# Designs tried in a protein design chat: VHH binders against Type II restriction enzyme MwoI (mwoIR). Part 31

Target 1, 363 residues: Type II restriction enzyme MwoI (mwoIR), of Methanothermobacter wolfeii (Methanobacterium wolfei) (o59646)
Amino acid sequence: MKNPKFTENQKEIEKEEFEFLQKLNFIIKESLELFNTNLKNSMKFINYITLPIIMASIESKSFNPFSEIIEKHIAFILNSKMNSLGYKFLPLGYSSDLTYENDNSIIHIDIKTANLENPSDFKDTVPLGINQSSYPGVLDCKIRGKNIKADCKKIKVYPNIPTTYNNKLTITNALLFIYPDYKEIIDEIREDYIAIRELISINLKDILTPIEGSLEEFLNYKPSNEKKRLEPILDNIVRGYFIHDKLRHEFSENVEKDLEEFEKKIIGIAKKLKEREIKPVAILSISIPNGELAPHYDDEIVSGKSWGSSFRYHYKKSGNSVFKGLDNKASRAVFLHINKEYLPVLKKYFDPITVYELTEKRL
Key: E = the ipSAE of ESMFold2; O = the ipSAE of ESMFold2 at other seeds; V2 = 0.75 times the mean of E and O plus 0.25 times the DockQ between their complexes.

## First folded at step 15 (VHH)

Design e2 (from a5 with Y111S; framework vhh_nb_b201; at its last look DockQ between E and O 0.02; V2 from the best seeds 0.00; counts 0 for: pae O 22.9 > 2, unsure alone 63.8 < 65, placed apart)
Fold by ESMFold2 at other seeds, look of step 15:
Structure e2 (fold): chain B 363 residues (1-363), chain A 122 residues (1-122)
Amino acid sequence: as target 1 above (363 residues)
Amino acid sequence: QVQLQESGGGLVQAGGSLRLSCAASGFTFSDYYMGWYRQAPGKEREFVATISYGGRTYYADSVKGRFTISRDNAKNTVYLQMNSLKPEDTAVYYCAADEFVKYDSSGYYDSWGQGTQVTVSS
């Protein structure tokens, strides 16, 4: 519907959503130093050996090995800070991992990370699972490239999250951390990783002895819908050798020399990763409309690629999505942090860029 | 220009009650969050209660169940009903108004009242 009236209840909901967005923005903005310190400390313990091997072995260019680390450090900050603002941690089994409550509201916060080189995860939209919104999404009932359609006017994508819990308002937010790709660091060792896998493959007879049949038959066996046994075995042996210090000296001397050369490269890359400042390109804070605000955001919350099982919130379609029922028309998506080095790249994806500003008063 | 005027303070026995009022002018009252803060001698100003545009309320733990914030948009007035008063409730109580609630340690609000003294005797 075009420009329907906001009810008084809907205006109240938007004021409460905006209030919480400001509280969340303050917490995260004031905690950026702690977050960076915690992340640097984590890098002391994992990036020397394990991380370069994992990064070299992953085919996907969208892999961000830090996503869980980032999420855990942000969760620590939120769990530490929310109580001082009158919110208590309240995990629910079917909601986001970061759920809080006070007398008036149940808060759902989802922490997302996105690779700057994969803009479909952050440009103008944010993907949401059905446990990350209370707003029913428009359902696309067409098959792309075909003239096959259903009339879905009466059906929406319905979330798992109710609009209220026993008089408590549901508030849903996303924190999106955009990070640079580390591809150039890992490309240096990727060719050598492929070569080491092939070297191990040629020499598997040294360490695998079949009891019956041939080694070739065993390695070429392909269970239904799975890879041949050779492929995971090679990656497993790489992990055993370099991470766990197993199988050392089980190969010929020439093979061992090549493995040692690759090990030196792994250590070198791990040191480069440790010395690199792992900082976000940008941090985006997003308030997701409550479902009682329907139909005001129907043009912005639509089915995702998993039809009926996910949503996309188009928080920037033509200009920013705003709190449409508030006079100030504040943005529902604001930047808490921008790394100035990446500002030209960010301007390719975001125009305008709406930035949160702190106000301080000296008494 | 925004103006906030508190009233209703005074001296009361422990266990007693008071109702504070804050009359507002110079802005569209129904569009503003209203709140109460208090400051005891030698202490920092602390949060007491907030009420949204449409009447959703939030309280500090120290006053929950004893204090009730309310608003009358027709009279441009916010109230704080204080029951079961304790000597530690003794403070100057301030009314605050903000188009956007800024619940932070800086104590920032767009506007503050002059304050009204509440004294609770043992």
Scores: ipSAE 0.000, ipTM 0.124, lowest interface PAE 22.9, mean pLDDT 77
Fold by ESMFold2, look of step 15:
Structure e2 (fold): chain B 363 residues (1-363), chain A 122 residues (1-122)
Amino acid sequence: as target 1 above (363 residues)
Amino acid sequence: QVQLQESGGGLVQAGGSLRLSCAASGFTFSDYYMGWYRQAPGKEREFVATISYGGRTYYADSVKGRFTISRDNAKNTVYLQMNSLKPEDTAVYYCAADEFVKYDSSGYYDSWGQGTQVTVSS
């Protein structure tokens, strides 16, 4: 064997983790139709949030316009279903977003979204913050592809979540929603938005007249730890013009034409976003080992690139995605939903693809 | 309709070898996970080995190092090479097929063969 035998306490911990995973899987799988219905209702209002989405894309990140909407709807479902099963919502300032309590356990659930085109967020691994696990992480001793022969396992990275709360077992889970890439839709208009900001910038004198000093002096003010004043001013004018219907017709005719053309492009993008399927490509349910299970998962829960600030759970490294202390060797990571349209792409990243099926005999 | 037919079972002395075959039809074989399970009298069916559409293999701890699963996509056939056989390996061996691995990796596939008896004598 690689590790010492599981103690009886560790086997009981894994039984409780597995039993909760089954309950969570059932709740989410049964709720998929309700989730989709709630999303459709939110999509009736996409026209009103499309510009804020475009403005947020300035940071040059792969941005999912639906990530927050997805997270809010699944959190609503979880709060409703967990409460109906006798779990009380227990918000803790240092824990996962969703924390629940019953007589025997404290449940932490983290809802994660990942872009299908960014596999480091979902392939073989799930990122964990210090508030999302109770398992101490092993320090990664590798430096740029070189192995260091030192005994790097003497130092652990300790998370914020305890293994128990006042004799109640801590159980931690992640729900990972993989969704389609929206980058090409956002890329279509991001450069247009940058151009509109520049157009407003060179025409600021039409609408912004400082009471004291000069416009040049006002625009160049730069406190030591802030961005240049111009950028926030441009964003404010964009919000005023397009969201609040202010400053209309205060620019020249040529500028107004360009602003109107951009407004039409916003509407076109909103239609494209609405037509894109927003159901997840796949949903994974992941049971994260409790810290009392050390050292059995030391090779699977390691510090990330930012030592001491985050962890990764490698749930499929070398086929180690199972409850190691249980006889059935059930998977700790299970697909609850797969959009078969994306199956060829998913097969590039997952082998095996292990699914949960609803049956009364299996629950 | 998935159809699976096992062959190659029989009686063998401890320490010996057998090779099981499973012929498959009625589906796109190259897209499916193929597996072997076994059931001894009075016991529950247990996982033995699986092989993915990409050729990745998985084994139960009790057979690792002794058994080898393989597939021939041109012949729509999956094989189980069983070496160093023990009396504890005596069971009916079932071939299984699934487009996905089901939730419980020791559980059930969508389709099963009729089984072939393997008996290992002392």
Scores: ipSAE 0.014, ipTM 0.538, lowest interface PAE 7.6, mean pLDDT 80
ESMFold2 (binder alone), look of step 15: mean pLDDT 80; pTM 0.811

Design e3 (framework vhh_7ubx_2; at its last look DockQ between E and O 0.50; V2 from the best seeds 0.00; counts 0 for: pae E 9.0 > 2)
Fold by ESMFold2 at other seeds, look of step 15:
Structure e3 (fold): chain B 363 residues (1-363), chain A 122 residues (1-122)
Amino acid sequence: as target 1 above (363 residues)
Amino acid sequence: QVQLVESGGGLVQPGGSLRLSCAASGFTFSDYYMTWVRQAPGKGPEWIATISYGGRTYYDDSTKGRFTISRDNAKNTLYLQMTSLKPEDTALYYCAADEFVKYDSSGTYDYRGPGTQVTVSS
């Protein structure tokens, strides 16, 4: 039966989750100007990190070069403000990296980013790792495309985070930042970077002289299963040349001119990244149900197929995103910020759009 | 010049039916969430139903199955079809409009009409 009554303990859990959500929403909403100022200040240094961003884009297909910057600034805001609410920073293992405690609770806050062009990461849902929830995920143990199935009704996907820590309630929240797509900027230079790696590779004999064996043998040695020595050497030379101003004039004049032209392109990309609107399209604040609330959110908190290594909280799956055990009809998922320029696009993905507004002083 | 004007209230017997209308002007009706609220004597405002700009409907449990909210964006009009009316449904019924739904269910709205009286008695 999916609609048993909430126990008294479950109602108290939801009351505490709701009260913390109000406190978190107040902190973030009050601090939006500081967040924007800090983000703008870090952009003064974008030219120093643009090459690392380009290099990472080849390996990880990164489409948000600012996600770590956003996470660091929000972490600073939270670390600065949580003491005013009576919470102390807690460097806890096997948990969200942002954890806090007071006498009654241990708080886990995850900062997540989503690309506006990929609605599966934010539309009525939020992805969760096993260190980002205490609610067991419902399993569907079918293997897609195969006639192999198991009866998994007796087990669930169990996260690393317990529902309590020695009588302190676990409270878990996500802050989801929806941002513009940066793919076209990164794609603009990706092929140029690949060409520069090839140019260095062809001319590597100018700076790397083998003592024994051929240069080809040395470069094709695989110190690990999946990586040739050539790729780490090329990446190292790129860092040496462009970041550390080393190896200049060790290549022929024509090679040096091509490297200098690419350096100008790096500077141009840095300018484009700095000029691109880096403010979030929207900020969504989400209270994630504690695992003691099972089975009340079983329809909403589910794992992927074949056990999954993560969860999703589908906060609109039952047609509502409220605290199910409370009478107040308050939402578990609330917008703290909307960039009005993107409102027509956001209306395609969200109905309702539920907002938190800063009214009177709140803790 | 925003205006919301309710109509269709009146006296009806228990078990009867009534259809309320809310005519809207002065704002872009199709961009707003529209809501019916009622207030009985001696009680606070009571949310009944909301219909989104996209046509999705939300109902309070006490009237679900008896009341139906709908909208006609071409006529800028909101409707509430009420059936199986009970004496406890006696109240002033008003419509309201919001650009966004409020987080805390505060009962405040961007715009509100003066209401139409519904009275259910023998």
Scores: ipSAE 0.248, ipTM 0.679, lowest interface PAE 4.0, mean pLDDT 82
Fold by ESMFold2, look of step 15:
Structure e3 (fold): chain B 363 residues (1-363), chain A 122 residues (1-122)
Amino acid sequence: as target 1 above (363 residues)
Amino acid sequence: QVQLVESGGGLVQPGGSLRLSCAASGFTFSDYYMTWVRQAPGKGPEWIATISYGGRTYYDDSTKGRFTISRDNAKNTLYLQMTSLKPEDTALYYCAADEFVKYDSSGTYDYRGPGTQVTVSS
């Protein structure tokens, strides 16, 4: 019933993974102030991106203005610090590729942003794409409406990343940034935006007169299957009016008042976004086991019903997320930052909460 | 204001048993990780065991199976049950409290008690 012991090669792999995790933790912890400064600089421009975010939210599900900004700032920090420490940037064609090499290893780092209100994205687990692990996922045998008694642990789904590249060890890590949800702020203006589009639609005559036939020519030219749909034209007028200061004062007094009231709401939303603290709730670094460590993490790295389109690393399934082959009991999942105001909520999701601290030198 | 007070130390024979207690006051005990540490003369601090606010236990390999950490949140008290004691277990034993398990840390805690002496000899 006992699991097989770690081989000497597997212990060496875990030693290398642990040593890199410590280096990554040091880099990120040392750079938190720079990250915060860079993020604040982006927020100086929130007035310019608030209306585009509202418009995009109506056409898509993107309510997180910070996710792409966060990833780009962290990528900047990593590229700068990794290069100064002797790692060479080495993109290998995996989209959004944060890949580095040194003499012994190829390093893959994935930046993940999670919403505190959606704990399935962060609670004791991290989702992984097929380009973010070298460990085969064991198939989850739960199929709805079917009782399965067969041992499905023999079924493995393989990711795209190999366990080594030409004898260089593959090391994979995730950096997980947990943020509060900002969706409710954007949602409060969504219906008003739809109402403004309708207001513009009703008053197209006023719009057509000032643009000297340009809109009329466009409307008359559109294919018959498109001439009943005005949403792109209305969105264009919204951008022209609010972003480019076109068509100002070309509507009736009552319409202009409604447009100005909506503009005040846009400014108010931008102010709310700027006033909300953009500090992460928490930052976790996670060392993802290399595939040569199989079967030691088979219970923790699983592939779901999608048959390998994604995996999940349950880093705390046995209660403690440790390097199983090392005697030091070091954690594979470590908090680099905790916003103390959210500590009571975090304690409901995490036990233990393992926090990285710099090792003191003997002088 | 914050206070951790150990008791239950003393002289025992090899192979004997001893139960240490740590009474806590001045902070919300149930929100903290609680830890036992020992220090023999001329040696650095040695981590023994930690128990989380949720009751999960973690042990150093050197004492695993012989020592048992437990807590009673209603009494604000931490315990260490020691069995099969050896002369090498002779040390000052103290309890400590922290809101976190410290990664790559060996000696920083939010609170620490003065300790109780355990001496194992004939």
Scores: ipSAE 0.012, ipTM 0.495, lowest interface PAE 9.0, mean pLDDT 80
ESMFold2 (binder alone), look of step 15: mean pLDDT 82; pTM 0.823

Design e4 (from x6 with T50Y; framework vhh_nb_b201; at its last look DockQ between E and O 0.00; V2 from the best seeds 0.00; counts 0 for: pae E 24.1 > 2, placed apart)
Fold by ESMFold2, look of step 15:
Structure e4 (fold): chain B 363 residues (1-363), chain A 121 residues (1-121)
Amino acid sequence: as target 1 above (363 residues)
Amino acid sequence: QVQLQESGGGLVQAGGSLRLSCAASGFTFSDYYMGWYRQAPGKEREFVAYISYGGRTYYADSVKGRFTISRDNAKNTVYLQMNSLKPEDTAVYYCAADEFVKYDSSGYDYWGQGTQVTVSS
């Protein structure tokens, strides 16, 4: 037969996973107003975090500047609400972002953000770290070189999280927050930031005098970790000048003028970030299958180009995402929030759009 | 005022075919998921098929390969082509509509009044 039967134990596992998913969905759905209020509080301090956001964005052009803020506020809400329902916060090291315990289960929840302009991060799949699933996926990779061919599909990928902790069932979930792209705002100042680092670099002799050797010899030193010595020095000077109000008057008057103009641009960007509301486009809640459910989800949890260091859960590969062993065929991936302004865009990426709503309305 | 009106039900011999239609009004038809459910005597209403606004389809295991759902947005009508009918397909068939698919798969916002399908041996 093509579809092996679910065992009674596997059906019970899916029942527990479904019950927890409903509790999680209720918590998040009921807490959206509090989440928005908490975000507004963080935005009071946007002037202090704008430069760090710009500096962090240099390596990742599609960086969501608010992802960590979003993750921390959701974690705060979950820690409070889960405790009120009898779940204890239980950090285990080398595990998911948030870990909880009750009598029967160890709960792992990961909070993820995705850029609406990069649908590969949210459409029909969700990325999973090695610490975000208990399901042994398949290593789906191919090596094709001039003289070498290899297929990796015969190897299971084993995550860090076990299927049970003693007699307590492991339950894993992801909360995915989809946000608009902030590229326009960040790109406006990115080139200016790079130019300021170069300006400081050219004028380092104004503030650095090596004890021995030339400044050029000092800056060209190659440390054993292959990092350039210059980048840490420039980043330190940027922080000293703009955050700590140090090193003022140490550069020439012409350099100081350029630094002051950049400071005005930072203030302008901070205002633009504050004016751009950080409300999510959508919130997607996903129940990730427990590893004891193998082989029922083998085609859906896959490691590819990461060579087994991470996975993807392809929750739409077999059509709608469902609890395959439950009679009701409830969805494993459900929208908790949709910003109606973005619904036409979301319909391009999601079909079907499956939603959670409070059960009393459905009676 | 939303209305869904089914037609095309009746009596048919086992192995035969029927085509159900559902005419819709009172909403923007092209924006909605359309589906079919059925209810046999003494049983709970069960899912049969749905078709999305984008034309994607999904079927219950019991009808897969035998039934085909389709839609005509110009006529505001959804169809269910039922082939190779079995006595166990005997039920009242309901047309349903929703802007979204519900997480429990059993609920739609709008329902028709139903049409009887009877399959004799």
Scores: ipSAE 0.337, ipTM 0.702, lowest interface PAE 2.9, mean pLDDT 82
Fold by ESMFold2 at other seeds, look of step 15:
Structure e4 (fold): chain B 363 residues (1-363), chain A 121 residues (1-121)
Amino acid sequence: as target 1 above (363 residues)
Amino acid sequence: QVQLQESGGGLVQAGGSLRLSCAASGFTFSDYYMGWYRQAPGKEREFVAYISYGGRTYYADSVKGRFTISRDNAKNTVYLQMNSLKPEDTAVYYCAADEFVKYDSSGYDYWGQGTQVTVSS
């Protein structure tokens, strides 16, 4: 049958998943002001983190400079709130770092951030690692851009998380934070940073004296780790000069002037980052189906780009996202927060927009 | 002041058709989800259909294939075309509006006064 019926056990699983989703949604919605306050406290130190953010962004065009900070603050709130409601923090190695236990279940929560300008990161889908789902993903064994394929019908991509731990049901959730694009601020200084690295590179003779062989040979050497010696040396000099106030006056006067001008630009960028809106555009809460619900979500949970080491959950692929086995047709994916300034943009990506409401004060 | 006013109800023979209208004011109509609910005497209000601001529709299983919801954003009006009516469709029909869909399908923030639909056997 194309649409097999849910068993009674499967319906029971979905009821437990729905009930936990409501508890999680209440906790997060109740805590948004605390989250915003905690995030503002981290921003007091923006002058110290701006250069590391710039350096990290040089290798990526989609870097969200606040993603780790956001994840850590939400993790702190969750640990406190889950604990006060009788859930114990329970890390399990290859599981999610945000893992909790009560009498009947083991809870896995993953926190994700997405750039509003990259809708493939959040629109109707959420990426998952193998430690962030218990549902085996459908595997498609084709090589992109090549006429090479295999019949993989007999295997799936299998997660690290079991459907139960002893007698306790595995419940998995994602919290997806959508943020504005910070690319324009980082791009203002990205080319300047590249220019400063080049300036240091061509003036390394001022601070490095070869003993045997040419300096060029030394810097272009690629050891077994596939990195030219030049790259780590440049990064180290940047950190030494701008963070640790070292190597001052080791370059010529013209080089020192250019380094001083770049230092002023770093300060300017830090000011712009501090002034930027850091509140999320939206927060989306997602209940990920337990693996014992197979095959009911097979067309929504599929292999990711890495063909066996990641998944995607297309929480809206079949239209509206619902708990398929529950009569109430409640949504598996709901908005906990919407910044009203961005609502017209969000309506271009989401139809419908399904929201959680604080209608009850008890869990 | 949000106002939703239904019209088009009445008495109809089983197998017949009716078209309900709901005129809306007091909000930006094109930004809202519009829906129809119904309530028979002594029973809870139940979902019938909705239409999103983007034109996407959803129907209760009991009316799927017989009822059609539509909207006219220029006239700030939502419609419910009701075909192949049955006696169990007898109810007061309410127009509803909301900026968002609710997570638990619990209903809408704004409601009209209702219009009676009676289907004779």
Scores: ipSAE 0.316, ipTM 0.708, lowest interface PAE 3.2, mean pLDDT 83
ESMFold2 (binder alone), look of step 15: mean pLDDT 83; pTM 0.846
ESMFold2, look of step 16: ipSAE 0.000; ipTM 0.086
ESMFold2 (binder alone), look of step 16: mean pLDDT 83; pTM 0.847
ESMFold2 at other seeds, look of step 16: ipSAE 0.305; ipTM 0.703

